VHH binders against q9c0y8. Designs and how they scored, part 21

Target 1, 316 residues: q9c0y8
Amino acid sequence: MSASHPGILHEYTERLVAFELVGKSNVTLTSNVTRSLLLFVGGLGDGLLTVPYVQELVNPLDEIGWSIVQVQTQSSYIGWGTGSLKRDDEDLHKAVDYFLHIGGADFSTRKIVLMGHSTGSQNVLYYLTQSILPNYLIAGIAQAPVSDREAAYQFNGKEKTKELVDWVKAEYLDKGLGNDVLPRSKVENFFGEVPTSANRCIDLTDVRGNDDFFSSDLSADDFAKTFGNLKEISGSTAHSQLILLMSERDEFVSPSTDKAQLLNRFRESIRPTTSNSSLSGIIPGATHNVGPKSSPEALKWLINQLITALRSFIDQ
Below, E stands for the ipSAE of ESMFold2; O stands for the ipSAE of OpenDDE; V2 stands for 0.75 times the mean of E and O plus 0.25 times the DockQ between their complexes.

## First folded at step 5 (VHH)

Design x7 (framework vhh_7xy4_2; at its last look DockQ between E and O 0.35; V2 from the best seeds 0.00; counts 0 for: pae O 6.3 > 2)
Fold by OpenDDE, look of step 6:
Structure x7 (fold): chain B 316 residues (1-316), chain A 122 residues (1-122)
Amino acid sequence: as target 1 above (316 residues)
Amino acid sequence: QLQLVESGGGLVQPGGSLRLSCAASGFTFSDYEMAWVRQPHGKGLEYIATISSGGGSTYYSDSVKGRFTISRDNAKNTLYLQMNSLKPEDTAMYYCATYEITWSGGRTYTYKGQGTQVTVSS
């Protein structure tokens, strides 16, 4: 359904924008130095308002002194096909820097939480663990963290995925052609109409590829390298909180996977242990994006969980 | 052997109506999202209407919203497009199309038929 949404369009860097959704109070990040923000990044294929629950968060968050901002990175919409987590991280750091300071704010007055949906969860984890850039997040929220590799296994078949990986490695990576875009005729069943580089294909579909954070077949040692390696907040000895919110009816997770067990494996790997939030959990009755096929209670649960989390950060 | 066969096109006056049909075979019709696309002469393809596999959801481009209705009968393996209040700008070759959604969120345009010509002229 077509609709208009009040807000402020921010140019946070050259040729990239973010949209601050304005709630009923009309308070904005520009006008209030103490206003905090939930910075939202979508998954593969996402852009502005492509995740249905985002617009439902505006007023609830507004009531508790938080703005929600949707960021467009170079990976937005079809840009992910030629992107990387490293590139995304650079864009996100520019966004965080911009929003941390607009209106005369700083880290002492404004808090930023990065929330990622789907593959945006890889962005969140990357930012908090592998990024070489300073961490200014009070917390990260990974909503519907799923393995793209295992999703490929589910939708395309494990053997076919392996064949693709082997082919791309032999024909592109081994020849130094990682930045070349793969022929659509070869990868359309995997990536649709999205131009996809050899490197990006491998990142998403190879075992222990650059994006392989959430696969169920990873070892404890693998999780220790990611979940177990949260960075300090820059200028502080404190660490960011990490909240994991898995969808109970996530269609991109195999039906044979015990989601509760998998979530626990993630949580148990988080270091320091103080970063392992008790607010992590499974969104009841929720499809991947908590969309219209979800239980009516799913969205309410998500909103309440977010409000609880965000309130807890204001005094920190 | 996937096959789509469009029918129902023709010449109609502005303000008139047509009903297009698409007979599908060679695949499990009820498992696929279906769409109507059109191509005016000398122009690119325009996606104008989509219907979910079960028929519960429909989507329209702004250019046809309120005038066209997409529907399907899965028992008959047939897709329909009811076109009302036709305009000269609706003149085009009309195709039915099969879509597939990938795990990465992408949409793949899979197949279209031979098309049926719709001409709106006074």
Scores: ipSAE 0.024, ipTM 0.318, lowest interface PAE 6.3, mean pLDDT 92
Fold by ESMFold2, look of step 6:
Structure x7 (fold): chain B 316 residues (1-316), chain A 122 residues (1-122)
Amino acid sequence: as target 1 above (316 residues)
Amino acid sequence: QLQLVESGGGLVQPGGSLRLSCAASGFTFSDYEMAWVRQPHGKGLEYIATISSGGGSTYYSDSVKGRFTISRDNAKNTLYLQMNSLKPEDTAMYYCATYEITWSGGRTYTYKGQGTQVTVSS
């Protein structure tokens, strides 16, 4: 993989950066105010270039007049352990606001799509449905919208996860210590060496915790409160499109989960129904982050779906 | 799939030396950071030494720093621990370990072998 990546480092708010990767055309978001962007947010542990397919998107997107920008939030790398979806959302809104104005752009001349990988998918869904802040995104793309709680069940056991949740509630939350970092020895099988607050543990591992958007045991009423609540684009009569891309061989999804059925349950819950993109699907042969263990066809399929989607937004 | 087999333990006098080996299989050994951990009788696990995947960086706990040397031979899929100036406090079961990535992306060390006993003059 390439060691050097040409681009522009933007400080979109104090001490937080986003990296605009520059393709072969050398056109940038400041050099062309009508150029659109895909703003990318990774999952737990991710930061700049940690999701392997991002570099591969640069030139395909460039060829259709789109930039890809990787956003760093306070939760990037190990920061997620003491973060929250709400804090991430605030950071992402600052990034969107920054790119809406750079080079003299606004939402009428520049389209912004937020794409999230893994828990970045929770960021996308939160942004479009739960944020108290204005929405300026024409679309959200959730790649690998995976339940953290069900991953904990799969890898640590359902009963052990419930025991941890009960213990954290009793010893921390009930005592007003939600922001305290949990003892490493108690949580290392769940979170490794990442310092993790009691609140963050509950967000990820409790039934209907704040991150719990994608669990297969959630009800239609649960999905109605999230997928069913897409916001209008601010200053418009249109709603954001939502594209859901599951990985066929996602190692963090239980073998007992029927991915096609689950994807359909998410999609059927999307309101307004016009926001339910037909480009949603299952990436054939893909691992969680579409990395090197994926079938060779997985990346090509992903690129094709993204190009199809992004091209359609320009034609509006 | 992953297998770690420790050997080289035994009885030794205080001040003596011992070399432990760990044979690894079932994974790409050269891609992984490796560690030695020990468990004294009736006590918890102590992580005592780590070595990067290429062997260029090592870390030691204060209890063994200057006396123990971790090393690896990636061509033979083998991890070593040279133990010098042994003390009665070094008496423990010794395990080699590699890390696992949790579902949340964090790293945690897991030992998977049976261990090898080191006893320093009772």
Scores: ipSAE 0.239, ipTM 0.651, lowest interface PAE 2.8, mean pLDDT 91
Fold by ESMFold2-Fast, scan of step 5:
Structure x7 (fold): chain B 316 residues (1-316), chain A 122 residues (1-122)
Amino acid sequence: as target 1 above (316 residues)
Amino acid sequence: QLQLVESGGGLVQPGGSLRLSCAASGFTFSDYEMAWVRQPHGKGLEYIATISSGGGSTYYSDSVKGRFTISRDNAKNTLYLQMNSLKPEDTAMYYCATYEITWSGGRTYTYKGQGTQVTVSS
């Protein structure tokens, strides 16, 4: 569907933009320096306006004094294939820094939450646990956290995925060629037309690769490394909260996976325990992106859950 | 199982027109987004045009916008490419293809058969 969207396009750093959709109130992040922000990052292949539910969040968030901003990173669209979670983290910190200061904003009163969809969930976790840069997020929200490695197992086959990993290690990583783009003819069934580096392939498809946060075969010790050290908010003794929202009908999660049990394992690993939000849950009837094939109630549930979370952050 | 058979290519002079056809079988054609891709001799595949499963949305590469029109007839399981104002650089083997988004968000093209050769020369 073709449409026009009123808003503000922000240049938060050289050649990268973030799009602020304007709601019914016409209030913007520059017109009200205390206005709170949900910063949204998509998954592999996503860019501005590609995740259908984002547009549906504009007016519900506007009613409670929150703006939603969609971030373009170097990894947007096909750029992720030569990227990394570390590069994404650097872009996201530039966006956060920009929005903390625009229009004379004061970070002491402006609340910023980062919400990620799909591999955006890895971006959220990396920002809150592994990033060496200062944390100014009050919370992170991970929507449809899924294992890319187990998705590869499901769609390409487990043994073929392991064969790819072994080949990339032997022919590229062991030879210091981690930044080289893999021949398309060898990997097109995994990555299509996307130029994909040896490092990026391993990050996504190897056991305990740099993106491998959500696989059901990981141990409690593995989850402790990714969930077990959520950062303090810079300038505060409080820690960021983490909200995990899995989709009940996620097509990228094996039907054999017990999603409730897996979600519980993630949540049990969150430290400090005060960062383990009670608002984590399973979105009833939702497909991976809470799209048109979801049950009719899925989007309403997601909106209500987000409103509940965001309201809780403004009473400090 | 999936079969795609291209036809309608040939030799044409610059400025001429050709209409390519693709007969699809072995799958539910009306459920799939379709594409035309081309490969000049000794070069890689180039995307030309895509069409949605219902035919309501079309997209074109910049090199062919305004000159080529993609269309489909779901009742006949047939995909078409109307090519006008042909240029020497349009010379290539043309393939019709299905495309799918991988779990990683990349597009992969599935095509079978010999394609149809388009040669633009005097």
Scores: ipSAE 0.401, ipTM 0.752, lowest interface PAE 1.4, mean pLDDT 91
ESMFold2 (binder alone), look of step 6: mean pLDDT 82; pTM 0.820

Design x8 (framework vhh_7xy4_2; at its last look DockQ between E and O 0.61; V2 from the best seeds 0.53)
Fold by OpenDDE, look of step 9:
Structure x8 (fold): chain B 316 residues (1-316), chain A 122 residues (1-122)
Amino acid sequence: as target 1 above (316 residues)
Amino acid sequence: QLQLVESGGGLVQPGGSLRLSCAASGFTFSDYEMAWVRQPHGKGLEYIATISSGGGSTYYSDSVKGRFTISRDNAKNTLYLQMNSLKPEDTAMYYCARYIVTWSGGKTYDYKGQGTQVTVSS
């Protein structure tokens, strides 16, 4: 059902916006109180309020002094098709910088946590480990981190995916045409109506492509290159925290994959070890986006985990 | 076995009207977004109308907006396309399509019928 949501629309760049949802207390609208922020980034195809549990987080977070902000990047909705993790990271850095400085010196103590859903998890991990720019006071939460490559294997077939990769490499990348958009008639089964560049196709579907963080067939060495390189918080010797929250009934993870084991493999690779949060886990009964087909307790579990995490960050 | 069977096509004069029907079977019809697509001879496939699973939301291409109406009866497992004010440029094979979201979040059809021919000519 359609509903109205009160909030503040922020122009964090000349052309990009973020929407800060306002809770029942209306503190954000009625005062200049500095709120800590959970910056939320969706996955492929996501925009404002496309992830169902986001609106359910508003009031619980409000009660503990946090606001949730949905960040629109150039990759939002169908923009991901011609994007990259690098571009996304640039947008996210601008968002973080904006929210840290919007109120001048009075907001310098604001804490920010970055939360990603689905492919947003790649953004979170990229920000924390692969970013070229210095980090701020940020922790990362990756909800439903899944392999896009293995999703393609599941939905389109492994062999067909390989054929696609080989074809794109031969016809585009080898010819220096990585920025060209692939013909819809050739890739619609994979990407639908979304205009998708050759480079983006390879990022998402090639073995050890730029987005290949969460595939179950990756080695410990592969995970060490990503999970193993969390950066220090700017101005501190402390490191960012990383929380991984997988969905128990994630439809994009193969039924043959042991999710608990896979999560453990991720966690064991996190460096420094102090960044490996004990709050990581599997959301019970949850579908990918913790949507209506999830068990009734799934959303409550997620909310409780987030509240626990966010409180811990304030106390530090 | 999944089936989509279109009917209602034919020859009509400019300014005339047709109503297409699509009978669906072999899947839970009410769970899926549905679309009408058309293909003129020698041209590519065009998405012209979509309707949500419950029928509460519709989308039209600019080429048919204001003239065509997509609807559905989930109790009868049937999709409809009311076509008014038909033009020669509407001449095409019309297909009923099951509209889905890919793993990447993009929308496409995974099944379409055999089609019904619509010819608009004086």
Scores: ipSAE 0.593, ipTM 0.873, lowest interface PAE 0.7, mean pLDDT 93
Fold by ESMFold2, look of step 8:
Structure x8 (fold): chain B 316 residues (1-316), chain A 122 residues (1-122)
Amino acid sequence: as target 1 above (316 residues)
Amino acid sequence: QLQLVESGGGLVQPGGSLRLSCAASGFTFSDYEMAWVRQPHGKGLEYIATISSGGGSTYYSDSVKGRFTISRDNAKNTLYLQMNSLKPEDTAMYYCARYIVTWSGGKTYDYKGQGTQVTVSS
């Protein structure tokens, strides 16, 4: 639908922007008051305003002193096809650094939560596991942390996916051509028109590829390397909280996957155990992006969980 | 089960005409943009014509523009390609395809049936 959304467009680094939606209070991150933010990263193909629930969070968050900010990275829209989690992480660190220093921010009182939808969930987990975290990044939220590889299995077939992976390794990776864009005819049923590098294809579709954090056939040892490796906050022994929110009717999760059991396996792997938020759960009746085909209670449930979490961070 | 079944191909002389049909089933046909794609022997796929879900917008490749007409009948779940002024270079297997967004968010035309052969020669 066409619509206007009031907000502030922040240039957080050269040529990259983040959009802060403005709520009824008209208070923003540039106001001379303390204000916290939920920094939001979409999934493959996403950009500004593409994930439908984000605008519904504006006023609930505003009422408790939080802005929601949609970040655009080099991977937004079709840019992901030649990108990587590492490149995304570099962009997200620049965004976080910008928001720590903007407006009337007080580093001791501003809280930052990084939230990802879909493959943005891989961005969240990667961010929390790679380096010492700033004092103000208090949580990561992963909504619809789904396996890209298992989605490929579901929609393209497991054997066809394996055949593609083997072919890409032989014809590109083994020849040092990992950054080359693959022929559209070979990958269009996986990635459509999006120019996709050999490395990116492998990241998404190979067993233990660089994006392969959430596949149900991964071992406890695999999860220990990711969920079990959350880094401490700089200058502290404390760690960020991790909240996992699966969608009950997620169309990109195989019907054979027990989502509750998978969520429990993720949660049981979280280290330190103090980072394992009790607010993790399954959004009742929700589709992948909690869109219009979701049951009416799905969005309400999501909002309530987010508000509960964000209020608890202010009270700390 | 999603099915796209092409028909109407055959042998025709240069300058002749054919009308291809594609019967669709297993999905809500009127929700989807559709395309005709051809593959000459030993060559890659060429996307030659597209039509919006309601039929109001069409596109043609330069190789067929002015000679071919794509159309659809949403009441009959059928896609058509009227081919006029046929040339030997139009010889190919012709497929219909459905426009989709893949699991990765990429856009493509999905599913080609068995195709229907068009051969233009004397």
Scores: ipSAE 0.421, ipTM 0.776, lowest interface PAE 1.8, mean pLDDT 90
Fold by ESMFold2-Fast, scan of step 5:
Structure x8 (fold): chain B 316 residues (1-316), chain A 122 residues (1-122)
Amino acid sequence: as target 1 above (316 residues)
Amino acid sequence: QLQLVESGGGLVQPGGSLRLSCAASGFTFSDYEMAWVRQPHGKGLEYIATISSGGGSTYYSDSVKGRFTISRDNAKNTLYLQMNSLKPEDTAMYYCARYIVTWSGGKTYDYKGQGTQVTVSS
């Protein structure tokens, strides 16, 4: 639908923006009141305002002194096809640095939580576990962490996906052409109109590719390399909490996957153990994006869970 | 199980008319934007016309605007292309296509049928 949204568009670096949605209080990140931040990153194909529940979070967060900011990265909309988690991480660090310094914010009073949707969940996990210099995030929230590889198996077929991987390795990676864009005619059933590099294709669709954090066929040793490696906050011995929120009716997860068991396997792998949040869970009746086809309780549950988490960071 | 079956092609003289049909099955036809695409021999795919899921919006390539009309009958799960004032350059295999969003969020037209050949020649 066409609509107008009140807020502030922040230029956090050259050519990239972050949109701060403003709630009923009209208090902003540029006001004299120090506000805490929920920095939101979407999934593949997402940009500003594309995930509908984000707009529903504005006023509940505003009531507890939190602002929600949606970050545009180079990977937003169709840019992800020639990107990487490492490039996304560089953009997210620039956004975090911007909001830590905007309006003269005091690092001791401003709290930042990074929340990801879909492949934004890989961005969150990468930031907290793979990033060399993690910066001032008190928590990461992963909503609808799903395996892109297993989604490709479900929608394109497992053998066809493996044939694509083998072909890309033989014709591109083995020849040093990892940054080359694949011919659309060969990959449009996987990636549509999105220009997709050989490296990005492999990152998403190969076993243990760079994006392959959430697949149900991964071992405990595989999960230990990601979930088992949460970094300390820069300048502190504290560690960020990781909150994992899976959607019960996620259309990108095979019906044969036991989501409760998979979530427990992720959680059991989290180190240090103090970073394993008890607020992780399954959103009842939720579709992938907690959208209109979800059960009526799904959005209310998500909002309540997030408010509970964010309050725990202020009140403790 | 998803099927798109095109029909109505044939040999026609320049200035003639043809009506193509596409019978859809295996999905909820009324939920999807549909398109007609064509492929001339030895050339790439060209998108010709699109129609919204409810039929209220239509769009045409410049090469066919004013000559072709796309329509749909959701009760019959059928897509149509009325082609008037046909020209030799309209010679191609014609496919009906379903607009889809891939698991990765990319957007494309999914053409699954065998197509129907249109040949415009004297």
Scores: ipSAE 0.541, ipTM 0.817, lowest interface PAE 1.1, mean pLDDT 90
ESMFold2, look of step 6: ipSAE 0.407; ipTM 0.762
ESMFold2 (binder alone), look of step 6: mean pLDDT 82; pTM 0.811
OpenDDE, look of step 6: ipSAE 0.566; ipTM 0.869
ESMFold2 (binder alone), look of step 8: mean pLDDT 82; pTM 0.812
OpenDDE, look of step 8: ipSAE 0.533; ipTM 0.869
ESMFold2, look of step 9: ipSAE 0.413; ipTM 0.757
ESMFold2 (binder alone), look of step 9: mean pLDDT 81; pTM 0.805

